VHH binders against Protein EARLY STARVATION 1, chloroplastic (ESV1). Designs and how they scored, part 28

Target 1, 368 residues: Protein EARLY STARVATION 1, chloroplastic (ESV1), of Arabidopsis thaliana (Mouse-ear cress) (f4i9g2)
Amino acid sequence: RSEKSEERRFDQKMSAHGAGIKTSSSAVPFASPKSRFLSKQEKFYPRCTPRLTGPQSRDTPPKRDTGIANEKDWGIDLLNENVNEAGTNEDGSSWFRESGHDLGDNGYRCRWSRMGGRSHDGSSEWTETWWEKSDWTGYKELGVEKSGKNSEGDSWWETWQEVLHQDEWSNLARIERSAQKQAKSGTENAGWYEKWWEKYDAKGWTEKGAHKYGRLNEQSWWEKWGEHYDGRGSVLKWTDKWAETELGTKWGDKWEEKFFSGIGSRQGETWHVSPNSDRWSRTWGEEHFGNGKVHKYGKSTTGESWDIVVDEETYYEAEPHYGWADVVGDSTQLLSIQPRERPPGVYPNLEFGPSPPPEPDLPPDQPQ
Below, E stands for the ipSAE of ESMFold2; O stands for the ipSAE of ESMFold2 at other seeds; V2 stands for 0.75 times the mean of E and O plus 0.25 times the DockQ between their complexes.

## First folded at step 11 (VHH; framework vhh_4orz_3)

Design i02 (from h02 with R30S; at its last look DockQ between E and O 0.67; V2 from the best seeds 0.00; counts 0 for: pae E 3.3 > 2)
Fold by ESMFold2, look of step 11:
Structure i02 (fold): chain B 368 residues (1-368), chain A 122 residues (1-122)
Amino acid sequence: as target 1 above (368 residues)
Amino acid sequence: EVQLVESGGGLVQAGGSLRLFCAASGFTFSNYAMAWLRQAPGKRREWVALITRGGYTDYADSVKDRFTISRDNAKNTVSLQMNSLKPEDTAIYFCAAERYGSSWYPEEYDYWGQGTQVTVSS
């Protein structure tokens, strides 16, 4: 029966319990096929060549849809200060390693290492920079930037950072992770961009999201999503995906959910716009009352409509599966960064004015 | 208050050169990637060039090999050297900043300047 088929479609979409929505458009994977001539290889002494220490290979673009790596996955190991080494491999390619540190105001210190390589003809190259930053406000940062190009003309860059700071409003410690990646094909009209972030505080506040964009020939697409947990049982999740062609056709799909204590809603829209601006759309919604009843409804611009109440238990993720205790446990290198020692007799300014209003009595910032 | 202030625009003959500058204030400049974008009248704003925190640069195909983006963290500035200018380069040029990384996509930039006009005549 057609109505039952339609109802099952809505039940699946309306009962979204995961973020594993497959994109309808994607960039063609970048391939870096190189001729691997069979050459007799001499064993290299590893100490004279940089090694791959992150998830990205040195002669191919990064992979899409990988989320944010942990600091352990990078294996960041800053070089000795004032290193400046360079060499040439047996295949004629070159490499370098250097390191140093920068000092600045308010105890700022950045320890960094930079490494890279180039093919003998310069058609392929890569760089990688690692750093640790800190200052006397309690700010800490651990980070990576990678970039490269290959003989096929592909080019890419990637950043990853992990930061510790105090939230200006709440004065709570926050740990944030973020990553951005971008790659462009040298042989095809193709490219993509991703931005990911995760933010945590000790009271259970959590924000996560991504922006993923791309182009393949005449099509371009955009995908955005977010998750927000207030740490008190309120959750908001949403997605917004759309695509367009060069001729002006556009289409998309979006949804959101909001819940607190078993009460909330889900709703969404699928839409299409023709080159002459004619728009079709189909909307749907679910209202959850926390009593075993769910109101499901929807309509379309072509006249489709439904409005039903079903017996259904409400399930949603009220708490993040990965939270403050997890991120603190996975951020050992970040947290171990020691700030510059203060000179004797240097203290924070003591400025007094009218008494501020009483602030909330918050627990001490501490790892869980 | 965050500000990005562009300068260096003007009228130039085809084949000529200009150098644009962008002065930044009100944020930690070294934590931001910088970019130049442009918009001709009645047209969509388009990305021109970017420079990441680590100095990686990329350019739109239409300006590749003619334009060079640079940054100076000590002066909180970013510049765009534009050579071999064509009438198609006529536009308002905007400086933009994005925290940590940069992109081809205008919607990802956190801060924008007011723009500087570049007009290229034959």
Scores: ipSAE 0.673, ipTM 0.860, lowest interface PAE 1.6, mean pLDDT 79
Fold by ESMFold2 at other seeds, look of step 13:
Structure i02 (fold): chain B 368 residues (1-368), chain A 122 residues (1-122)
Amino acid sequence: as target 1 above (368 residues)
Amino acid sequence: EVQLVESGGGLVQAGGSLRLFCAASGFTFSNYAMAWLRQAPGKRREWVALITRGGYTDYADSVKDRFTISRDNAKNTVSLQMNSLKPEDTAIYFCAAERYGSSWYPEEYDYWGQGTQVTVSS
């Protein structure tokens, strides 16, 4: 089935202090196991020599993230001149390095560097591409794409980008980061996918989230979460995690919270569906009135229920710990990208609505 | 207004070939990854092939070495060359787009075409 970010579910459990109850779902395992093929790939054979002039071989999948990287973690350093070179290492593997500039309409420029390698028998290969993009609308982008496969049949792909643009409707600067990774085992029924994003504007609007999916043998899992700060004191956070087996067992947890000025709600559900389609469910909620009272309620299909009001302080994250000032300070390379020189009297063409600024083709696969 | 328009579907005998095309408009094509997905009667929509902004391609195991995805940024098109077609390839084929990157998971795509029918008879 297809799920978009518009669907929300509640995963938070009620405090035992506030409700005096237990949930049957606390004993049900939620499978999000780490793929063993990633641990296997941490063992490397030597690939270096004292006088290697080409790039080093890359034959292992990327690791799963604990958060989205920033540009300093990548250390992007583009070549300043056009390069087109290739060679062969002593082990028979081949390599290439190339770089260039692409120019387009409305002042578009993309500086890029690309490198890669291929084993002597062609059973493994890898590619990395790095770029800096800009145009006359104030758009800038810094990014990377990596991909590869190895002789064991593992394959992977990842991208990361950081983008600055002006929102012509609001006339505000915005910075966004996003990353995607995929890796697939050649020797196990295993693979995983991650997508991360962070979006910021100069008025304090902040959106962050992740989608993390995977499969290991007979189990598959989906994990999603999001955080949204409107910059005016409203906070929305949510998670939605679920898994299934080949035999048809499904289970999950979901929750959300929404707060403004100490007033708001939390609510969630833990659920399980057997292969025979029998469904167990436990739902819960909290209403926070901003006066030291919290209404806690819930029920389950096994007959558990509660509906009480307690004296309790309301705690929640009212503002993001990392916001506009922080992302500006951590985006120095992005902000330093120099647009093309504009001839006197030439002005940019602006596109209204949801259309992004014009861009040339993706970094090329081969030199021109 | 974003549009993805598929073409090239039809009826073909097993072992034959088809080439699908998808014409894109209303967005900066070169900033999007493109994919083909398909839905057979009574089945979930499944990923078939993807091509990223950087030209990386990936294929579902069931079509690997028989299908080839490619893109033409000058014409704002993506194509799927389908060779050695089998009856199990019968489905509605959808073109889809995602900004920045692509995935095996249908829910990650931002834009979809209406689909084109491919029928493979034995």
Scores: ipSAE 0.659, ipTM 0.848, lowest interface PAE 1.5, mean pLDDT 79
ESMFold2 (binder alone), look of step 11: mean pLDDT 84; pTM 0.854
ESMFold2 at other seeds, look of step 11: ipSAE 0.657; ipTM 0.854
ESMFold2, look of step 12: ipSAE 0.605; ipTM 0.825
ESMFold2 (binder alone), look of step 12: mean pLDDT 84; pTM 0.858
ESMFold2 at other seeds, look of step 12: ipSAE 0.644; ipTM 0.847
ESMFold2, look of step 13: ipSAE 0.433; ipTM 0.762
ESMFold2 (binder alone), look of step 13: mean pLDDT 85; pTM 0.859

Design i03 (from h02 with T28I; at its last look DockQ between E and O 0.60; V2 from the best seeds 0.65)
Fold by ESMFold2 at other seeds, look of step 11:
Structure i03 (fold): chain B 368 residues (1-368), chain A 122 residues (1-122)
Amino acid sequence: as target 1 above (368 residues)
Amino acid sequence: EVQLVESGGGLVQAGGSLRLFCAASGFIFRNYAMAWLRQAPGKRREWVALITRGGYTDYADSVKDRFTISRDNAKNTVSLQMNSLKPEDTAIYFCAAERYGSSWYPEEYDYWGQGTQVTVSS
């Protein structure tokens, strides 16, 4: 019957872990549970903070391996009014919040809101900015940028964006999501960076992937992976991971798969390089013929080899589980962004087109 | 079509200053984060400074408090003010661009300039 071969391979990473988090009745001597909203009946109640009250610290370092948030997870709520406020809290910490808009060529408009805070001694701070962008080409963008540092010298930065645009090659609408996250320790030689992306078009084309890099003292690591669905049944997935120590030991593994209509291949390599540059390698492959037969083969530099045909049904994810209809439904705020109004007599400028026509003069419009 | 053109490099005594400029064309500048990277003789290209679309800046530890990155979206330029230069700052300096965000890792940048030489004598 059906088994997800890729899921089985991923699950093997943690096959020997021996500890879960035990529930313990003695973890904390005192509990002071203060619920913000513990209610079985939800009655909507307007909950607005006064503009003069400083924002609570809301910025924390990003977490590794958390992918791309949905727009609702950020809670982006741009103010309609221009704000430029700052103050100090009773503990001496400072805060600010401001909003505004930028205008540019071809109907460009960016509405934004920015907030942040700083401790009394200046040892910690945080900033978060939200925006909506649009122009007359139909481009829309919803985004977030945040950053901060703490008293131990740790620092972080994160951005997230959703973009709607028309692909110049295909003329199809495309929605793209991406996030970049990074954090660095102030006390150790440690830091990490991640970039995630998801791209969708109306014909079913889907691309997803990540680049992840890190260092912890003497060890560094790199991970990349991608998934590509062409919208017509073709699937490509791949992963490439490797690490090294400061003394020159390197190791890694990579694999890929390509499938169409139950026919395709998988292949990969696990490798290791010693400090003296000796390389060990084990390669493997599978050919899937779509008839219940799979050719499996491989070899290693230590003499291991195999070349067999087995009876095995082919299974792979032929379609993405999350596609265009899903991303459109989850991008309501992005899609609702209102472009600038076109003034009377102002027409879209083409890259090589003529100047906008002059607005016709009307009889006097200026009473008073 | 996409071009990043660096200028402002040269020979400087240790302790001196230089200001590098990078002029950008062929893409929508405000949609890109900008960075400076450098390559010393015999070494890999390394990140020096970045500035995001929102104006957030970050610097390599070796240049922190000595270098300042700035951008001008109206002129499509990014600059790097380099003060208190040391012989170890000798390198070819590259301007680079990445769409949406920026990175400490050179392989993540979409566009690169041809570089400008900075030489700091002892």
Scores: ipSAE 0.663, ipTM 0.855, lowest interface PAE 1.6, mean pLDDT 80
Fold by ESMFold2, look of step 15:
Structure i03 (fold): chain B 368 residues (1-368), chain A 122 residues (1-122)
Amino acid sequence: as target 1 above (368 residues)
Amino acid sequence: EVQLVESGGGLVQAGGSLRLFCAASGFIFRNYAMAWLRQAPGKRREWVALITRGGYTDYADSVKDRFTISRDNAKNTVSLQMNSLKPEDTAIYFCAAERYGSSWYPEEYDYWGQGTQVTVSS
């Protein structure tokens, strides 16, 4: 099992964190909307092609909450030859297949393959592109872009990529995986978007997260979360989810935790806003002192409160279950990409290696 | 230094056409999806059109079949051809970039231009 789901449910039950906690009757939490999916997986479409050189159809939309696929799940197999083929199936649908390569500065090379199909009346179509990229800085990328629409007007788009590069700050090798997915209905006011990422380096730095947005008729939702492991015991995790209706009801949950060496905190809020702008809120927190004592506290706008210290052993996930060794083992095709051979006397700005010299314990992620 | 510089805005009669351009520098243009967004007075910024690294395009329903987005990776430019303009299209138009993919949501774009005014008179 190499794929992880990082799905977070919006309407999770909150366990009592201290004495005196009571469920408020003044709040009515809504569950996360159940949006319909634009197309069913493994759907068979009526197409008939006796030709062995045409591509198989890849006209399936992405599914929500499926994270980042493993590279092997795509079946990427780039050809070295330029291909430019097209044809017509017996049902009147058309297909094409093309491939090529692009060259650029600093040893840049992109090998790519593109394929697609279209119904005879043009009401449905699909496209998928694969690529391998590299240059002389040690950059490598393996990627996919996929899109389509069906006769009901549903449309979708997805990209997936793995990237190897040398981090500007730490000078360490970094593998990054990411995916972006979106789909919309042709028959309902419905659509969704997801962005997922995972980043790793050899010293144990790990960053994961997702942004998810959507609408189903009169309801809209937003979900963001992140996890950060610095590779020496520091952990930060957080989630921020909320939803709203056209009638003005809004509700949400957010929480965070931050730990190092058995010391840290958790805190969060569940909230609800009525159409007349009345706001209900319940906050909670835990302070972990690293000595077997935990301070648990909270309060609500309806008067609920608790504030106690308990004897409790501190538990938290100090290290990710999936790290550098795992991602290296799952990125074989990415890592096998061969850069262009350098002409004599041409050198890149840097050489890439998997194990740089010892580095200080600084945050590895410093996006610009 | 990342820069996105829009041009081509102006005043036009309803039913007319304009073509917006965006020149990009300071990043590897071929690795980014590009988009146009707009903001009318008193409204939030809204997505208008996008074009991905692979050439997939999508449009807001209000501009579909009237606007066309295109990109030129050799010149690091993206353009928006705007036909059959309506007074409702009056806004500041922004060029934006997102690494790898695309989004209907303004919050996801990494880089933004300063904007160019489009005014459509009735």
Scores: ipSAE 0.695, ipTM 0.875, lowest interface PAE 1.5, mean pLDDT 81
ESMFold2, look of step 11: ipSAE 0.690; ipTM 0.869
ESMFold2 (binder alone), look of step 11: mean pLDDT 86; pTM 0.871
ESMFold2 (binder alone), look of step 15: mean pLDDT 85; pTM 0.866
ESMFold2 at other seeds, look of step 15: ipSAE 0.643; ipTM 0.848

Design i04 (from h02 with R99Y; at its last look DockQ between E and O 0.47; V2 from the best seeds 0.00; counts 0 for: pae O 11.3 > 2)
Fold by ESMFold2 at other seeds, look of step 11:
Structure i04 (fold): chain B 368 residues (1-368), chain A 122 residues (1-122)
Amino acid sequence: as target 1 above (368 residues)
Amino acid sequence: EVQLVESGGGLVQAGGSLRLFCAASGFTFRNYAMAWLRQAPGKRREWVALITRGGYTDYADSVKDRFTISRDNAKNTVSLQMNSLKPEDTAIYFCAAEYYGSSWYPEEYDYWGQGTQVTVSS
C-alpha cells in the first residue's frame, strides 16, 4: 500500500460537516447559459376600456429554467358550451375565443378552448389552446399549447400536459406531467429549447428529468439530467452538461450516483477539448460502504491522483421530495375530468335459458 | 424494439404529388411527437414538419402550404402529403419520434427511420 500518497486536496467539502460550507472541485467550470430573449419592442394588445371582453395579451415568451408548472398555474377553465367570439379594440388590435368538443372511438372525448390576438398591423400575434381528454380506458389528459411572435421576428412555442393512465407493465395508476418550451430570436443567432418530465405511480416509482439546449452566436450548450426512484429504496441520479464553440472548443461536466440502503457510488468527469483536439480530463469517484467509510479516488490527465478511505457519513435522498401524494394533490382538475357516459352493455344471453342454474345437491341442514 | 418504417417514396415529376407514410412500433405512439426531416445530397439534415401529441403542427418555410403532416393514433402511423413538388424537394425523407418534438433542434429526436428516397424530376 502507498502510505500518504495523496494530500486529499479535494476532500474539504466532504469533511466539512458542521461547518456549514460545501464546495465542489472542478478544473473547468461549466458555463452558465445566457441565451434569453429580451425584447425591448414588446407589443401589448391595447385595451380601449378596462372591461376588455377578449382574452388578455399573450405576447411574452416563456422563461428558461422554470420547470413544469402545476395545473393551477395555468388556470385552465373550459366552458361546457361551444363559443365562437371575436372582437377588436379601439386601437385596431383583434382577438378571438372559441371552444368545442371532439368525440371518437372507445369513449374518446376532447373538450377544448382556443384563443388568440393580433396587433392592428399584424406584426404580433399569439395563440393559446387548452384541452381535456378522456376515454373509456380511464385515460385522462389536461393540456395547454401556446405560441406567438412579435415584430422583432422573435417566436416562441410552449406545451404542457398532465396525463392519468394505467402503466402497461405494472398495471398501476400513473400520473405524468411534461412541458416543452422554446424561443428563438429574430435578430441574433440565439435561442433555446427545454423539455421537462415528471412521472409517478402509486407505489412510489418516480422518474424526473430535463433536456435543455441553447445557442448564443458561436456558442451552444446542452444540459441533460435524470432522477429515478424505484419506490423501494433504489435511487439513480445523473447529470450531463456540455458546451461547444463553432471553432471546436468543447467542455463539460458529468456525474452520476446510485444508492440503495446507504450503499452506493458517485462518479464523474470534468473535461475540456481544445480546438487542436488536445484533451484535458479529471475523473473522480466515491464508494460508500454504509458503515461510515467512504472510498474517494480520482485522477487527471495532468497527473493529479488520489485514492483514500475517509470517515464520513453517507447522505443521499432515499425517497423523492415530491411524490405520488403530492402530484395527486396538485392534479385535482385532471382527476375531475368526467368521461363520456358509457352506454349499457348489450348481452342478451339471458333469453337462452334460466339465469340461475338449479343446485345439483342440497346442502345438509347445519346450525350456524 | 422501437421501429419506424417509412414508405411511399419514389420518382415524381415537378408539380406532382406524393404521400409518405411512417409505421411506428415498440413505444407508446400517442405520447410522442412525430416529425419528418429530409437530407438532400451534400446538405445537412433539415426539419420539414412536426405534429405534437397535442395536435400542434408546424412546417419549414420552404414547404409551408404545400405539405401536410397528419397522424393516426389508432394505427400508429404518421403521414406527409406533399403537393406541388419541386426539384429542390429531392431528398431522403426520415420519420422521427421524440416525446415532445422540436421545430428548431432536429437532432433531439430519440427514434429514427431508415429513410425513403423522394426524387423530383425537373
Scores: ipSAE 0.000, ipTM 0.352, lowest interface PAE 11.3, mean pLDDT 76
Fold by ESMFold2, look of step 11:
Structure i04 (fold): chain B 368 residues (1-368), chain A 122 residues (1-122)
Amino acid sequence: as target 1 above (368 residues)
Amino acid sequence: EVQLVESGGGLVQAGGSLRLFCAASGFTFRNYAMAWLRQAPGKRREWVALITRGGYTDYADSVKDRFTISRDNAKNTVSLQMNSLKPEDTAIYFCAAEYYGSSWYPEEYDYWGQGTQVTVSS
């Protein structure tokens, strides 16, 4: 009977803040898995197969919360010549592998390999495609796409790409990575989606983020976060996580910070909404003046409040722990892609690389 | 100056067929996954079909085996062949694009068309 609105739809606190007397909070634990920053924790399975042997079966969905990978984690090894092979295994399952290349204008070339398998009754199948792309503008791309389904009815799709291009506005080289993963259960109301990205330029601009969504029966969750370094000392980080049940309970946590030269702010909110639309909320904030003084404040709907100035040194991550030099060192396969040979007297059009991705989401507004 | 322009909608009797088209411009089409989504009166916008950069396709359960999505990278178009139409397929159909990806979640698409009406009479 109670109707929750999308405007109340709608949150991490990293630590207890505020005055020592009122540092406690009344909060429902956040149930969704979490990851604040990209980290390399999982290794993808090898994908190459010897010539006379069909590809290994791949009938299990990808795992969530593995972060974005680099090219070494994928082990991409494209075939040197065109292949078109197929066969049948002893258990009646079929397989194929093929490779080729596509050509286009302005020196465009895509070298690709594709492989897959299918059970004898067709109840399970999988495909994997790898590619290297280039053109005469200096654009290069390395990537993979995988998909499959199994006899339990689960289905999945994932992709990863790493791109070198020259930014249209700054004329600087950029390396950008992105990954998406999706998996859906065949037997229950369950599925999840993750999108991750990392963008780097040669002057230290860095952008990272993720969108993660999911559902398991009665519960749904959403997680977004972003991290932006302008390469000159400006930092913006934010996180917004929330979940809800079919019965109308919602809860969440959000947090942001922005800093430049020791001056900046942090703020956040933890909240929950009951099925009858009653809202509990606890907010907090910090204002850092860059002089050893920090204004800390906050309040809750249960009557907590604090508003003090303390002596405290300001600490924050002023530079990314993984930046341009790191991504260049981890992108040797991408950088080694050789463009098509130019005929004498042919010059590239002044086309830029791929269109820039859309800008990441900005932190959401304070709850309404 | 990204544009997605749908066409091919109209009135059709149950059991009939329609083919929708979406013409894309203003971005490198081959780098985008494409999708069709729809919104029926009084309902939330829902995903119908997607096609990735590599040609992988997926469909909502309600349209599986009746609808077929396809793309033509040379013409910068994506189409949706809709067969065995039912009254519950009545909706505004939208073409959408997402960079390097795919999504069952409407909130993740970067670009949207204005939509084309499909009405299936009983």
Scores: ipSAE 0.470, ipTM 0.776, lowest interface PAE 2.9, mean pLDDT 79
ESMFold2 (binder alone), look of step 11: mean pLDDT 85; pTM 0.868

